# VHH binders against p30636, part 12

Target 1, 243 residues: p30636
Amino acid sequence: MSKKLKPFEILEDSCASVCIWLNGEPTAISNRAENLWNKAKYRVATDGAVNEILKRKSFVEWPHIICGDFDSINKQIDTKNAKVVHLPDQDYTDLSKSVQWCLEQKTLTSWEFENIVVLGGLNGRFDHTMSTLSSLIRFVDSQTPVIVLDSRNLVLAVPTGDSNLDVNLEMTTKMCGIIPIVQKETIVSSIGLKYEMENLALEFGKLISTSNEVTTSQVFLKSSSSLIFSIELENWVYKLDSL
Key: E = the ipSAE of ESMFold2; O = the ipSAE of OpenDDE; V2 = 0.75 times the mean of E and O plus 0.25 times the DockQ between their complexes.

## First folded at step 5 (VHH)

Design p6 (framework vhh_podentamig1; at its last look DockQ between E and O 0.01; V2 from the best seeds 0.00; counts 0 for: pae O 15.0 > 2, framework grips, placed apart)
Fold by ESMFold2-Fast, scan of step 5:
Structure p6 (fold): chain B 243 residues (1-243), chain A 119 residues (1-119)
Amino acid sequence: as target 1 above (243 residues)
Amino acid sequence: EVQLVESGGGLVQPGRSLTLSCAASGFTFSSYYYGWYRQAPGKQRELVAAIYSGGKLYADSVKGRFTISRDNAKNSIYLQMNSLRPEDTALYYCATSRGEWSDSGYDYWGQGTQVTVSS
């Protein structure tokens, strides 16, 4: 059957979210992202993000969880109110390890949440950005959606097959992209976009859908492979990170 | 040199059909992306439909009414326009490039063919 994707629920008061704060460039963390972090049911910081949270301590809540291998913390930190989780596996990124750990808490320790929103991960070192996209693809079939947000973008993976994507038209400029990131055939059909695709093969070096536009609050996507959907958030100067 | 020549435009009444043709020369036809754009009086040029190796793209304003197709043996691209409306009145252009569908991505443009939908 068609999968229902509701990525804009993270921006609405209707859902309990896990928020993961990744080590990244400070300019990626907008006022919107700080508000999402503060209202999250569970706040998870990677060890490399703790220094940035400290710089913002007058405006953002402390994490509930600090996780990682602890090679990125610059100084001794008072963690009295945060649980420290050691994730030493070097075979996985901080994002992949944190997502997996949170999903395990839902199964093993009775954590209750409906989605995971990731702050950062689309900036800084380019190879780290590629790792973020790889992690989204890794978790594309999770029953718990994983969504990446920065100051301008909302990004998620869309699974193989049929999907219906709910878009809050008031929260976006409507500009979007459909990106064939996996290294296999990606043939796409769509309904609800300004430039509708009909069995169109998408491929890096050939065609990728950029500067497309959402025209309806529900977008249908059919794909022969998993892909990345990116949509631009509404943008006023006063909503941007002031750093 | 790459050349695109459009034909098939004309004056038609609302609800009628018209087929546009684009003849291409000067390159390996099957390796390129082809699109139809239109420009109405006083408006910017907009993408109508595009085709690449059997896959297609349509602007939402024409989806279900227009059909793009190609004939590699004839080096030609076609746009079949059904259920024409007055708002379809425009100069229609054929364009080609390798992998882009925006105005900035298209390498070659035809001269255009006029379509007028009026009583």
Scores: ipSAE 0.425, ipTM 0.769, lowest interface PAE 2.7, mean pLDDT 84
Fold by ESMFold2, look of step 8:
Structure p6 (fold): chain B 243 residues (1-243), chain A 119 residues (1-119)
Amino acid sequence: as target 1 above (243 residues)
Amino acid sequence: EVQLVESGGGLVQPGRSLTLSCAASGFTFSSYYYGWYRQAPGKQRELVAAIYSGGKLYADSVKGRFTISRDNAKNSIYLQMNSLRPEDTALYYCATSRGEWSDSGYDYWGQGTQVTVSS
């Protein structure tokens, strides 16, 4: 019962993704991120991201959905053809609410997509970054993967049990981390890392795996709890985007 | 005070085996994270293998050839090194710390034992 994880599929032209643009204010949205956004089958922007989109000098496709509590925005800006979705203040974060809403569209509106890609969730306020990681764990068992990225990082949750992770080595520096963010001891075994784990106990405040390195395009992980996996993206990919 | 004494190094031909041992003295042997590190001339010290809470970690370059183990009754850890290669030539150190990564600010190191793999 090994789960297959293919996070680099979000970069394929044929991949149908929802792209969520969370925080537009101080984000460093690169050419790669703009291309990913422009190619997304469904584009979802929060209130703050709309303001950032309006300020960009480069071409950025308009969102299909603008979400949040933005009644004041409707009075001040032209939402154009975007559908306005009200996600009122609750106990959940904006990211969790947005992801849940998107997943519901598969049933309610017959949306068809293979991945949810999140931009802007790894920078700015650090507590928002922690909230992004919490949301990844919340949705770890979803049939639709949630992947977060910025100019340097690709991050996803890995579920309990056995997982096989496809890595596009050309697009990475291979440097990776296996982070036991769930609040309990997490026993991990791996194949395909520079530092292989054999039933190694990981736990925040005790032992975590950082500065590890993928050594193959197929990484096996066996874990007693959900994990955060991060991998550093290659500057060459960023340089190609700039050419 | 934790003290670590390595032994078992030597000169060996490629393809042969050596067993390194590290005798630890101290009151709380079982609570510590133990590792073997190596340093070749002109290189930085690097982790080779580690053992913690029954789990093990190996550098990919040695997995399948090296085995770390420990004997709590003898307060000792071992590194069984099989199929040795010239690239394994280095000064090998036994090291330990609490199960928390560098949180206590103290790491204990042995003096090292030389392993030389040459014809």
Scores: ipSAE 0.447, ipTM 0.782, lowest interface PAE 2.6, mean pLDDT 82
Fold by OpenDDE, look of step 8:
Structure p6 (fold): chain B 243 residues (1-243), chain A 119 residues (1-119)
Amino acid sequence: as target 1 above (243 residues)
Amino acid sequence: EVQLVESGGGLVQPGRSLTLSCAASGFTFSSYYYGWYRQAPGKQRELVAAIYSGGKLYADSVKGRFTISRDNAKNSIYLQMNSLRPEDTALYYCATSRGEWSDSGYDYWGQGTQVTVSS
């Protein structure tokens, strides 16, 4: 069975989403991200993200949860009514720990949500970007979709096998990448791209499908291994008047 | 510390004009992109105008009526608003970005200046 992936639904309505605010470059969090954050069912801030949230206090809602190892948070910051969750495990990234924690709440508590939206994590420190991708792969088989969003990109992991991606063409520049990232042979077929793939081996150092283009609102991917799918979003600043 | 301070807002009748000013401090003014946003009660914040190295951008609703400009010598951004309409009523914010990703968002905001257009 083909897995249905609908990452763009999150951009339309985040009321059923957990939003995780990652610490990073401020520009990674656009007005779109702020709006998603404010409307999210659950707002989860990593420890370092609290500093940025405070700077934007006039425009963004306070988090429900503040989590992390608290090595980067300003100790003088009042957490207000947020629940503080300590995640001290250093073997995992803040994102991974946060995602895991959220998923656990779905299981262990009354938390109900349909997806996890990670805000940021793709800009700034390159090693952080890699960590973000790693986290996506970690949860690629989760029943709860995890989507990473910054000011320019929508990124998600695509599982092994058949996947059908719903793409809102109007919200994107259609520029996309299909990226092999796991240490396994990655043979890919596609339908719905400018440069279609038919049992094509994707591999770093050889051929990867970057600077591709989505040509339809439905993209079919078949892969022997997990993939990263990235698509460029239309500039939110330029589109605010059309909302 | 980066600071943006808006001024020039007020109550005006439809058809009148206002000029908003934004004084910037705490950074090299010429290196940044700037924009005006507005937020009406119960509505989302929306772009009004932006100025960047590549030119100027306007919301469709204000095209032909509003003009954004920059004065580097005064570290200031301006928004000339002509032919004001009741729907232009909002809190207007000045914003600036830190650089390379300025087109995708702004990092710093002023406190805003209220513009009210009413007969």
Scores: ipSAE 0.000, ipTM 0.209, lowest interface PAE 15.0, mean pLDDT 87
ESMFold2 (binder alone), look of step 8: mean pLDDT 80; pTM 0.801

Design p7 (framework vhh_podentamig1)
Fold by ESMFold2-Fast, scan of step 5:
Structure p7 (fold): chain B 243 residues (1-243), chain A 119 residues (1-119)
Amino acid sequence: as target 1 above (243 residues)
Amino acid sequence: EVQLVESGGGLVQPGRSLTLSCAASGFTFSSYYYGWYRQAPGKQRELVAAIYSGGKLYADSVKGRFTISRDNAKNSIYLQMNSLRPEDTALYYCATHRGEWGETSFDYWGQGTQVTVSS
């Protein structure tokens, strides 16, 4: 009955992932993220990410898929045998469209993968960061988990109801946040945090849980609404990748 | 002016219980949330428990042993401390918060009440 969330499996060599390189912000991508991209079963780049991938060509593999609206860009790029997918709907974000397209491939073309890792989307324009969080909430009930990773953070949506979250303590500083993004009553109870919540209402402008800390490798969360969980990655994790 | 007055501290042996009280005045009591904080000699001040409406928050170190409650009719907040340990020795403060949690500025603090648990 409770959902099992295992976001750290993306950092362990134990599952097939789709990796989406979301934007061209240079600071979004750590050496850890480059390693995740390179080992991904399927590599999907948004059209905004292609130039950044080209700048990193000595360190990163080429995308299997390049997707986007291609509306305002006179692109003279060598796709190097990547499949170009036109996603013209401007009512949805590049992230939402890319995730939806990947999920369709799982059903329509028999793509085999266990999760979707999004690289970037938490930097650059702030409104785009908010849109990334909105997209995580949109796909929170997907049977295929969607996880956002940047150089410092691992971020995912937690669904309404009961969840058990597996945390690899050695890969984190343990500092975490439980953030009520949805405009609905968000009442939370927890087990496995330094500051345990018991039927506590979280709301922007009132209470939000920031600078909390994971104390156990399994965290229980009960919530009346979906929310965002964020945890800080250890500096030595992406520092070791740079060596 | 908002005023918070703590009471109920004392000197007790390990395994005993104490109930701390915080009396609030000078504002609309039910519109605020309240927390109990403690500071031991040579250590940083830490959050022990907080209450907002019907919801509660507890530090992991006290969960299952301490219970926070409020009585809006009496404008009072309580901290029931069971199974006290030597590491619970500290000056305990009552505070009211604007609705931000974590590392935010608190609106008002009491003077504190000393709890000493003898080993």
Scores: ipSAE 0.312, ipTM 0.724, lowest interface PAE 3.7, mean pLDDT 83

Design p8 (framework vhh_podentamig1)
Fold by ESMFold2-Fast, scan of step 5:
Structure p8 (fold): chain B 243 residues (1-243), chain A 120 residues (1-120)
Amino acid sequence: as target 1 above (243 residues)
Amino acid sequence: EVQLVESGGGLVQPGRSLTLSCAASGFTFSSYYYGWYRQAPGKQRELVAAIYSGGKLYADSVKGRFTISRDNAKNSIYLQMNSLRPEDTALYYCATYTRGEWSESGYDYWGQGTQVTVSS
């Protein structure tokens, strides 16, 4: 069944977003990320992100929600302008718990949003980067898309089966990657890429698709397993310079 | 040593077909990635098609017109080129990647090339 993936909707004014500010490195947060954060219908910060938000206080709005396990350091967190949500489950990452909590708010508190934008998560500690990708895979079948924006990178999970991916060609350099991340055979076919795949097995240590290129505004992907799609944004898009 | 020898190039009119062949020696043929690249006058070398086991990869400019295939018993790969156009004129190279990683610049061994010219 063909899934419709619209990762560039997070960059459109018509879509209400939840923004989750993850505890990534400062260089992960572009001017576009700050803009999306400030425009977000709901601003959610992980407890590890609060210090970075404080450093950017002249440019960014305060979070609506601060999520975390809050350990023994809970009393040190200044939450005057935000609701604190305790997420104590030690079996899941801060990102996974925050995404799950936000999805639950659609039902429990009638939150209205169309997507979740994760700001950061692909820079800093490498094990945390792998954890971010794992979280994307966890939520790959969510009705609410989860998309990572880290510097110039727009990254999402693509589910098993057939998917049609909408790309705003004007906003991207068109350079993309199709990356096998799960511990299952990943056989891919594509339409709309410079290097088209036809039942091609992708595997770390053998063949992965990096430096491919989107050639159409609609890209078809068929995969035997879920995978990661990564695409590079144009300089003016992520920097929000004057163009 | 690994050796790749291309053949089958020539001069043909637009709309015609050619089959390029690449004969491989010096290694176990069935275990490696194989690709066809081309380089037109004044242009950079570009990947045309690649094959590994049951899977294939094609540049979108040739998808539907060219077909890559392999014959493990003959230690050969082929590029069937249909509906040839003047812009297909180039020196065509066979390449193999014994390390198993995909890259336009990552092929370990190259043939000497075979010229394809599409003109009246």
Scores: ipSAE 0.402, ipTM 0.763, lowest interface PAE 2.9, mean pLDDT 85

Design p9 (framework vhh_podentamig1)
Fold by ESMFold2-Fast, scan of step 5:
Structure p9 (fold): chain B 243 residues (1-243), chain A 118 residues (1-118)
Amino acid sequence: as target 1 above (243 residues)
Amino acid sequence: EVQLVESGGGLVQPGRSLTLSCAASGFTFSSYYYGWYRQAPGKQRELVAAIYSGGKLYADSVKGRFTISRDNAKNSIYLQMNSLRPEDTALYYCARDLPWGEYSFDYWGQGTQVTVSS
């Protein structure tokens, strides 16, 4: 069975989403990201993100949950009515721990949501960017999609096997990348890209698919390993500017 | 010393087929990867197809119609062009890519003209 991937649903409708606000560069959080955060059914902030949320308090709603090991939080900040969740495990990143905790709430409590939107995580410290991609790969087979929105970038993991990716062509510049980040042979075939791949081995140090373009509203990808798909949003989409 | 020589171009009617050939000499053919590019008057040179050890790459405008192949015994690469369209009219170039790939084309042939017209 091919997996249906619908990352643009988070931009198009009022689906019940969890938004996770990551500790990172302020420029990662666009006006669209603030809009999605304010409309989220559940707002989860990592402890390092609280200071940035506080700086934006006139424009953004307060988190429902603040989670992490709390080495980054300003201890003088009033958490208001947010629930504080201590996630002390040092073997995992704040993102991985937050995603896992949210999935556990869906299973163990009455939390109902259709997707997890990660706000930020692809700029700032480079090692943290790589950790964000690693977390996407960790949750690639989750029944609940995990999608990163960082500035103009919409990023998700694509699983091993066959996938059909729905793209809203009006919302994107169509510039995309298919990036082999796992340490396994990654052989890709595609339908719906400007540069179509046919059993093409993608590998760091050799060929990677950057500056490709989506040509159709449905893109087919077949891959021997999980990989990262990245697509650039139109300026008006992430800034919430009129055309 | 390194030479790439294209052949097989010509005038052809829409819907017909042509096979382009590129003969390579002056180096170890099997150690490299290859691509076909084309350039129409007033346009930039664009990638048509490429062949690597792990597979092939095609521009969307030609996928399903064109097939790239290589013959190490003959030191040649080929572009089989089916269902030709007027928009395929261009000068077609053969290019050599370095052994590690990554679109590092270092030598081009002189080109062969393909004209698709009624």
Scores: ipSAE 0.423, ipTM 0.792, lowest interface PAE 2.6, mean pLDDT 86

Design q1 (framework vhh_podentamig1)
Fold by ESMFold2-Fast, scan of step 5:
Structure q1 (fold): chain B 243 residues (1-243), chain A 120 residues (1-120)
Amino acid sequence: as target 1 above (243 residues)
Amino acid sequence: EVQLVESGGGLVQPGRSLTLSCAASGFTFSSYYYGWYRQAPGKQRELVAAIYSGGTYYADSVKGRFTISRDNAKNSIYLQMNSLRPEDTALYYCATYFRGEWYSDSYDYWGQGTQVTVSS
């Protein structure tokens, strides 16, 4: 296999992460999300997320970076020594701009991190949810993986070609989806799913793989186009109320 | 350290059979995944067959001709190759996925490969 995807790595606290907190629905930010935010090497909040962070002040650490064009933030708010980064480009979403800026810090300021965890990107306004998926596709070939944790779901883009997806079977209900979000022919083969695909054409309006199930800790995917993989976490994982 | 050693390759005539073996050492032999891959000169490495906890997989080019099997007592996996064709000529690799304590410590182990040449 040529590519390794390890989305459950963010839950194991084994590597340095950037965590980006978006202005999404507050209920998307689980106890696990707060835990990941607090343990992140770099905490980046979009300007609209600052108000939610203030409400959770007793449970969450302050951001290192606050970014955006600042339409959503009260200009009188105390930033508590967070670095404020103005990203005025209206052609891109706050998520896309924040990811790009973080990747640039690896070369410009020698930031060291292995992945980017995004919180709050998949609920609230539906058009914003679609925009989050678009951003995942935009960065699918990045050497730094981008993974969305939203309530009970881990969501990531899978690149064109061959991938081995590392699944922690104890942390998931095993329910998963393989979604052909790009407007290109998406032909998929899999190993390690209950409903295996074999050169199967996936397309919105025809066949998409929903309510599939992982059967092994290593899932192989071969795809003619990039796609979205989603997997549901066990209740105790996102609530962080075990042990 | 984990090692995978392939054996059983060689020169055979079209239509004949060959069995490849992969001996695993250096860890507890309870891996969830083993695959046979091949690489012909000037081509990309491709997955031929895999065995995992839920079953087996075969590439379309080898379905009905190749069979993958596992013997945990011998720490080995096998690829039985029947009705061999000239296009099956390649260096054959055995690979397994090793999960460390953390996902960042997980990786694929590859053997050195065994050459299969199908020629009249």
Scores: ipSAE 0.000, ipTM 0.099, lowest interface PAE 18.0, mean pLDDT 81

Design q10 (framework vhh_podentamig1; at its last look DockQ between E and O 0.67; V2 from the best seeds 0.00; counts 0 for: pae O 7.9 > 2, unsure alone 59.9 < 65, grease 29.7 > 24.2, SAP .739 > .668)
Fold by ESMFold2-Fast, scan of step 5:
Structure q10 (fold): chain B 243 residues (1-243), chain A 120 residues (1-120)
Amino acid sequence: as target 1 above (243 residues)
Amino acid sequence: EVQLVESGGGLVQPGRSLTLSCAASGFTFSKYYYGWYRQAPGKQRELVAAIYRGDTYYADSVKGRFTISRDNAKNSIYLQMNSLRPEDTALYYCATYFRGEWYSSGYDYWGQGTQVTVSS
């Protein structure tokens, strides 16, 4: 019953990814994010992201898909060769709608991809950040992993039960958090962290695991509920820039 | 042990292209970070482009004009320089960085440099 979680495969050339550029928040997009976007097998932009993509047009590829409700889109913007997908449902976030649409393409259009990488979900309005985490939990049991990445963080949902998380130590600062975001009792045990948990109850308002540290390339997590794992990414450019 | 040898520099006119090559030997090529640096007369050395695995970085001054790439089979990295400007005139260095242990500070190695002069 142990799941293999390999979130760092999104940073490897061997993986076919969908990349979703979620919104026009400029601080969320680093050189690494631009590279992930350009290498993605399928590039999906929300209508809110289009103006930011235009600002970066000399460095980033155009989206394959532009999706949204289009109530606010500037009519002067040429969609170029992108397919426009209308997602008018106001009961779901742009992220939830975009992820669901991409998963449907595996059956409806025979899209082939191993994961979904989301850019721009962790910056800007705080309520939108909480909505991003809610969407990760919604898709935690998907056969296709959904991973959120910004300039500093890699964030994913970990399912109920046993998981083995593969961490590329070279790509991280090793600082991590295990966050009990669901409205259920969350009892966690771990192997491979500096501050190990042993049948430990995590709860907002009491104890949560922040500023923990990965000590091995494989981290074992057992949880009674789904949770959020967050790890800080190494800024490898600063290593070279300091030379 | 570790050796980096640059080539491909020279005199070129504005608006033209030039490709720099860096041949690496004495180590496991795929494990390392690689960067191209330049130093203009009277200026400090700056990082121009970098590559780690499939990830790339470009300084704002060259973004959209320069492309860094690697060939693991040839143990080489390349810097393709398009739309060259007089301001690109500098001595160009290839450097590599290796993090030996997870908690260690790492090690850096440098080539001898190759001169690029952009002039009419």
Scores: ipSAE 0.202, ipTM 0.720, lowest interface PAE 3.2, mean pLDDT 84
Fold by OpenDDE, look of step 6:
Structure q10 (fold): chain B 243 residues (1-243), chain A 120 residues (1-120)
Amino acid sequence: as target 1 above (243 residues)
Amino acid sequence: EVQLVESGGGLVQPGRSLTLSCAASGFTFSKYYYGWYRQAPGKQRELVAAIYRGDTYYADSVKGRFTISRDNAKNSIYLQMNSLRPEDTALYYCATYFRGEWYSSGYDYWGQGTQVTVSS
């Protein structure tokens, strides 16, 4: 069966979402992201993100959860009524640990949510971006979708096999990438792209499907391995500002 | 014909409020994004607030004071301006942006503007 992925639907309403705010470039968190954060059922801030949230205290709600290894948080910061969750494992990134913790809450507690939206994680330090991608791959088979969002990009992991992506074309520039990121043979077929693939081997150092274009609101992917799908969001603010 | 018509401007004292309106016609209103801009004498035009499918943007200078909203039934955009300051004095414009074809240059449409003057 084809897995149905609806990342744009997820982003349209965060009332049933966990939002994870990652530390990163301030510009990565747009007004849209703030709105998603404020409306999220559960707001989870990594320790480093707290500093940024404080700077935006007039515009954003305080997190329900502050989590991480607390190596970057100012120890003098009042966590207020947030629950502090210590995640000391250094083998995993703050994002990975945070996602895992959230998923565990669904099983162990009364937490109910349909998806996880990660705010940030794609800007600033490139190694952090790579870590974000790694985290997406880690949870690619999760029943809970994980979507990473910044001001310019929507990124998610696509599992092995058949997938059907719903794409809101109006919210994007249609520019997209299908990226083979795992160390396995990645043979890909597609329907709904400008440059269609038919049993095409994608591999770093050879051929990858970047600078592709979504041509329909329904994109079908068949892959022998997990993929990263990236699509550029339309920056409507930028467009207006450039007028 | 695409038209944007602003209204609601005027002379007010500092601390007062105004509501600007922009009536749009000639296109499917709900599909597009809208922005309020302002231009003060001798200054460049600047984005004040924008709205797209319920998402909003505000310039830092107006955050917490201004609110942009839309009424699809009336094909109208509004800018509620509270706690007005002398530095808010400007000609205010309503604008929209149409993207004709994918990856093509879009078209911008502007109203004629409405003057807002904040003075004691």
Scores: ipSAE 0.016, ipTM 0.309, lowest interface PAE 7.9, mean pLDDT 87
Fold by ESMFold2, look of step 6:
Structure q10 (fold): chain B 243 residues (1-243), chain A 120 residues (1-120)
Amino acid sequence: as target 1 above (243 residues)
Amino acid sequence: EVQLVESGGGLVQPGRSLTLSCAASGFTFSKYYYGWYRQAPGKQRELVAAIYRGDTYYADSVKGRFTISRDNAKNSIYLQMNSLRPEDTALYYCATYFRGEWYSSGYDYWGQGTQVTVSS
């Protein structure tokens, strides 16, 4: 059976999402990200994100949850009315720990949500970006999709097998990438891309699909291994801002 | 012809609210980006709020105080302005931009503007 992926549902008002604010780097957080944060059913901030949220307190909602290791002497955090959750494991990234904790809340506290949206993790140190992609693959088979978003990118993992991906063409430039980051043979077929693939082997150092373009709102992907799919978001505000 | 007509400006005391409207005619309403801009004497025109479909943008100076909205049935765009300050005094324009199908080509249209004055 083909898996249906609907990453743009996070932008719908009726979509119940958890929003995780990871990144302390201010340049990744756009007005779109602030709107997603404010609309989220559950707002989870890492301890490193709290200062940036405080700078924006006039127009972003306070977190429901503040999580992290809290061992830093320089991080005296005013949590106000947010619940504090200690996530001490140093073998996993803040993203992986936060996502895992949120998924556990469906069982432990009966949280109800359809998606996890992660703000940040795609800028700053490049090795952190690689770690974000690794975390997306870790959760690729979760029944709850995990989607990473910044001002320019929407990124998710695509599972092994057949997938149908819904793309809101009007919210994108259509420019996309299909990235074979799993260290296994990755054979891909596609329908709905400018540069179609037909049982094509993808591998770093040989052939990868970057600077591709979606041509339909329904993209079929068949893959022998999990993939990263990246699509560029339309910067419609830039044009208006420059008038 | 394509027209944008702003209305709802006026003299308002600090801390009060005002709603601007922009009536659009002469084109397909759903294909355009819409923005509210303002320009005070001697200053550069600035984008204060914008809307495209259900997605919105606000300048930092107005976030939390202004709300842009869209009514497809009335072919209109609104700017709800709350907690007005003297520095919000300006000529307010609605503008639209049509994104072309390729090469980022497009066209912009502007209204005549409506004056908002926030003063005792």
Scores: ipSAE 0.033, ipTM 0.550, lowest interface PAE 5.7, mean pLDDT 83
ESMFold2 (binder alone), look of step 6: mean pLDDT 79; pTM 0.797

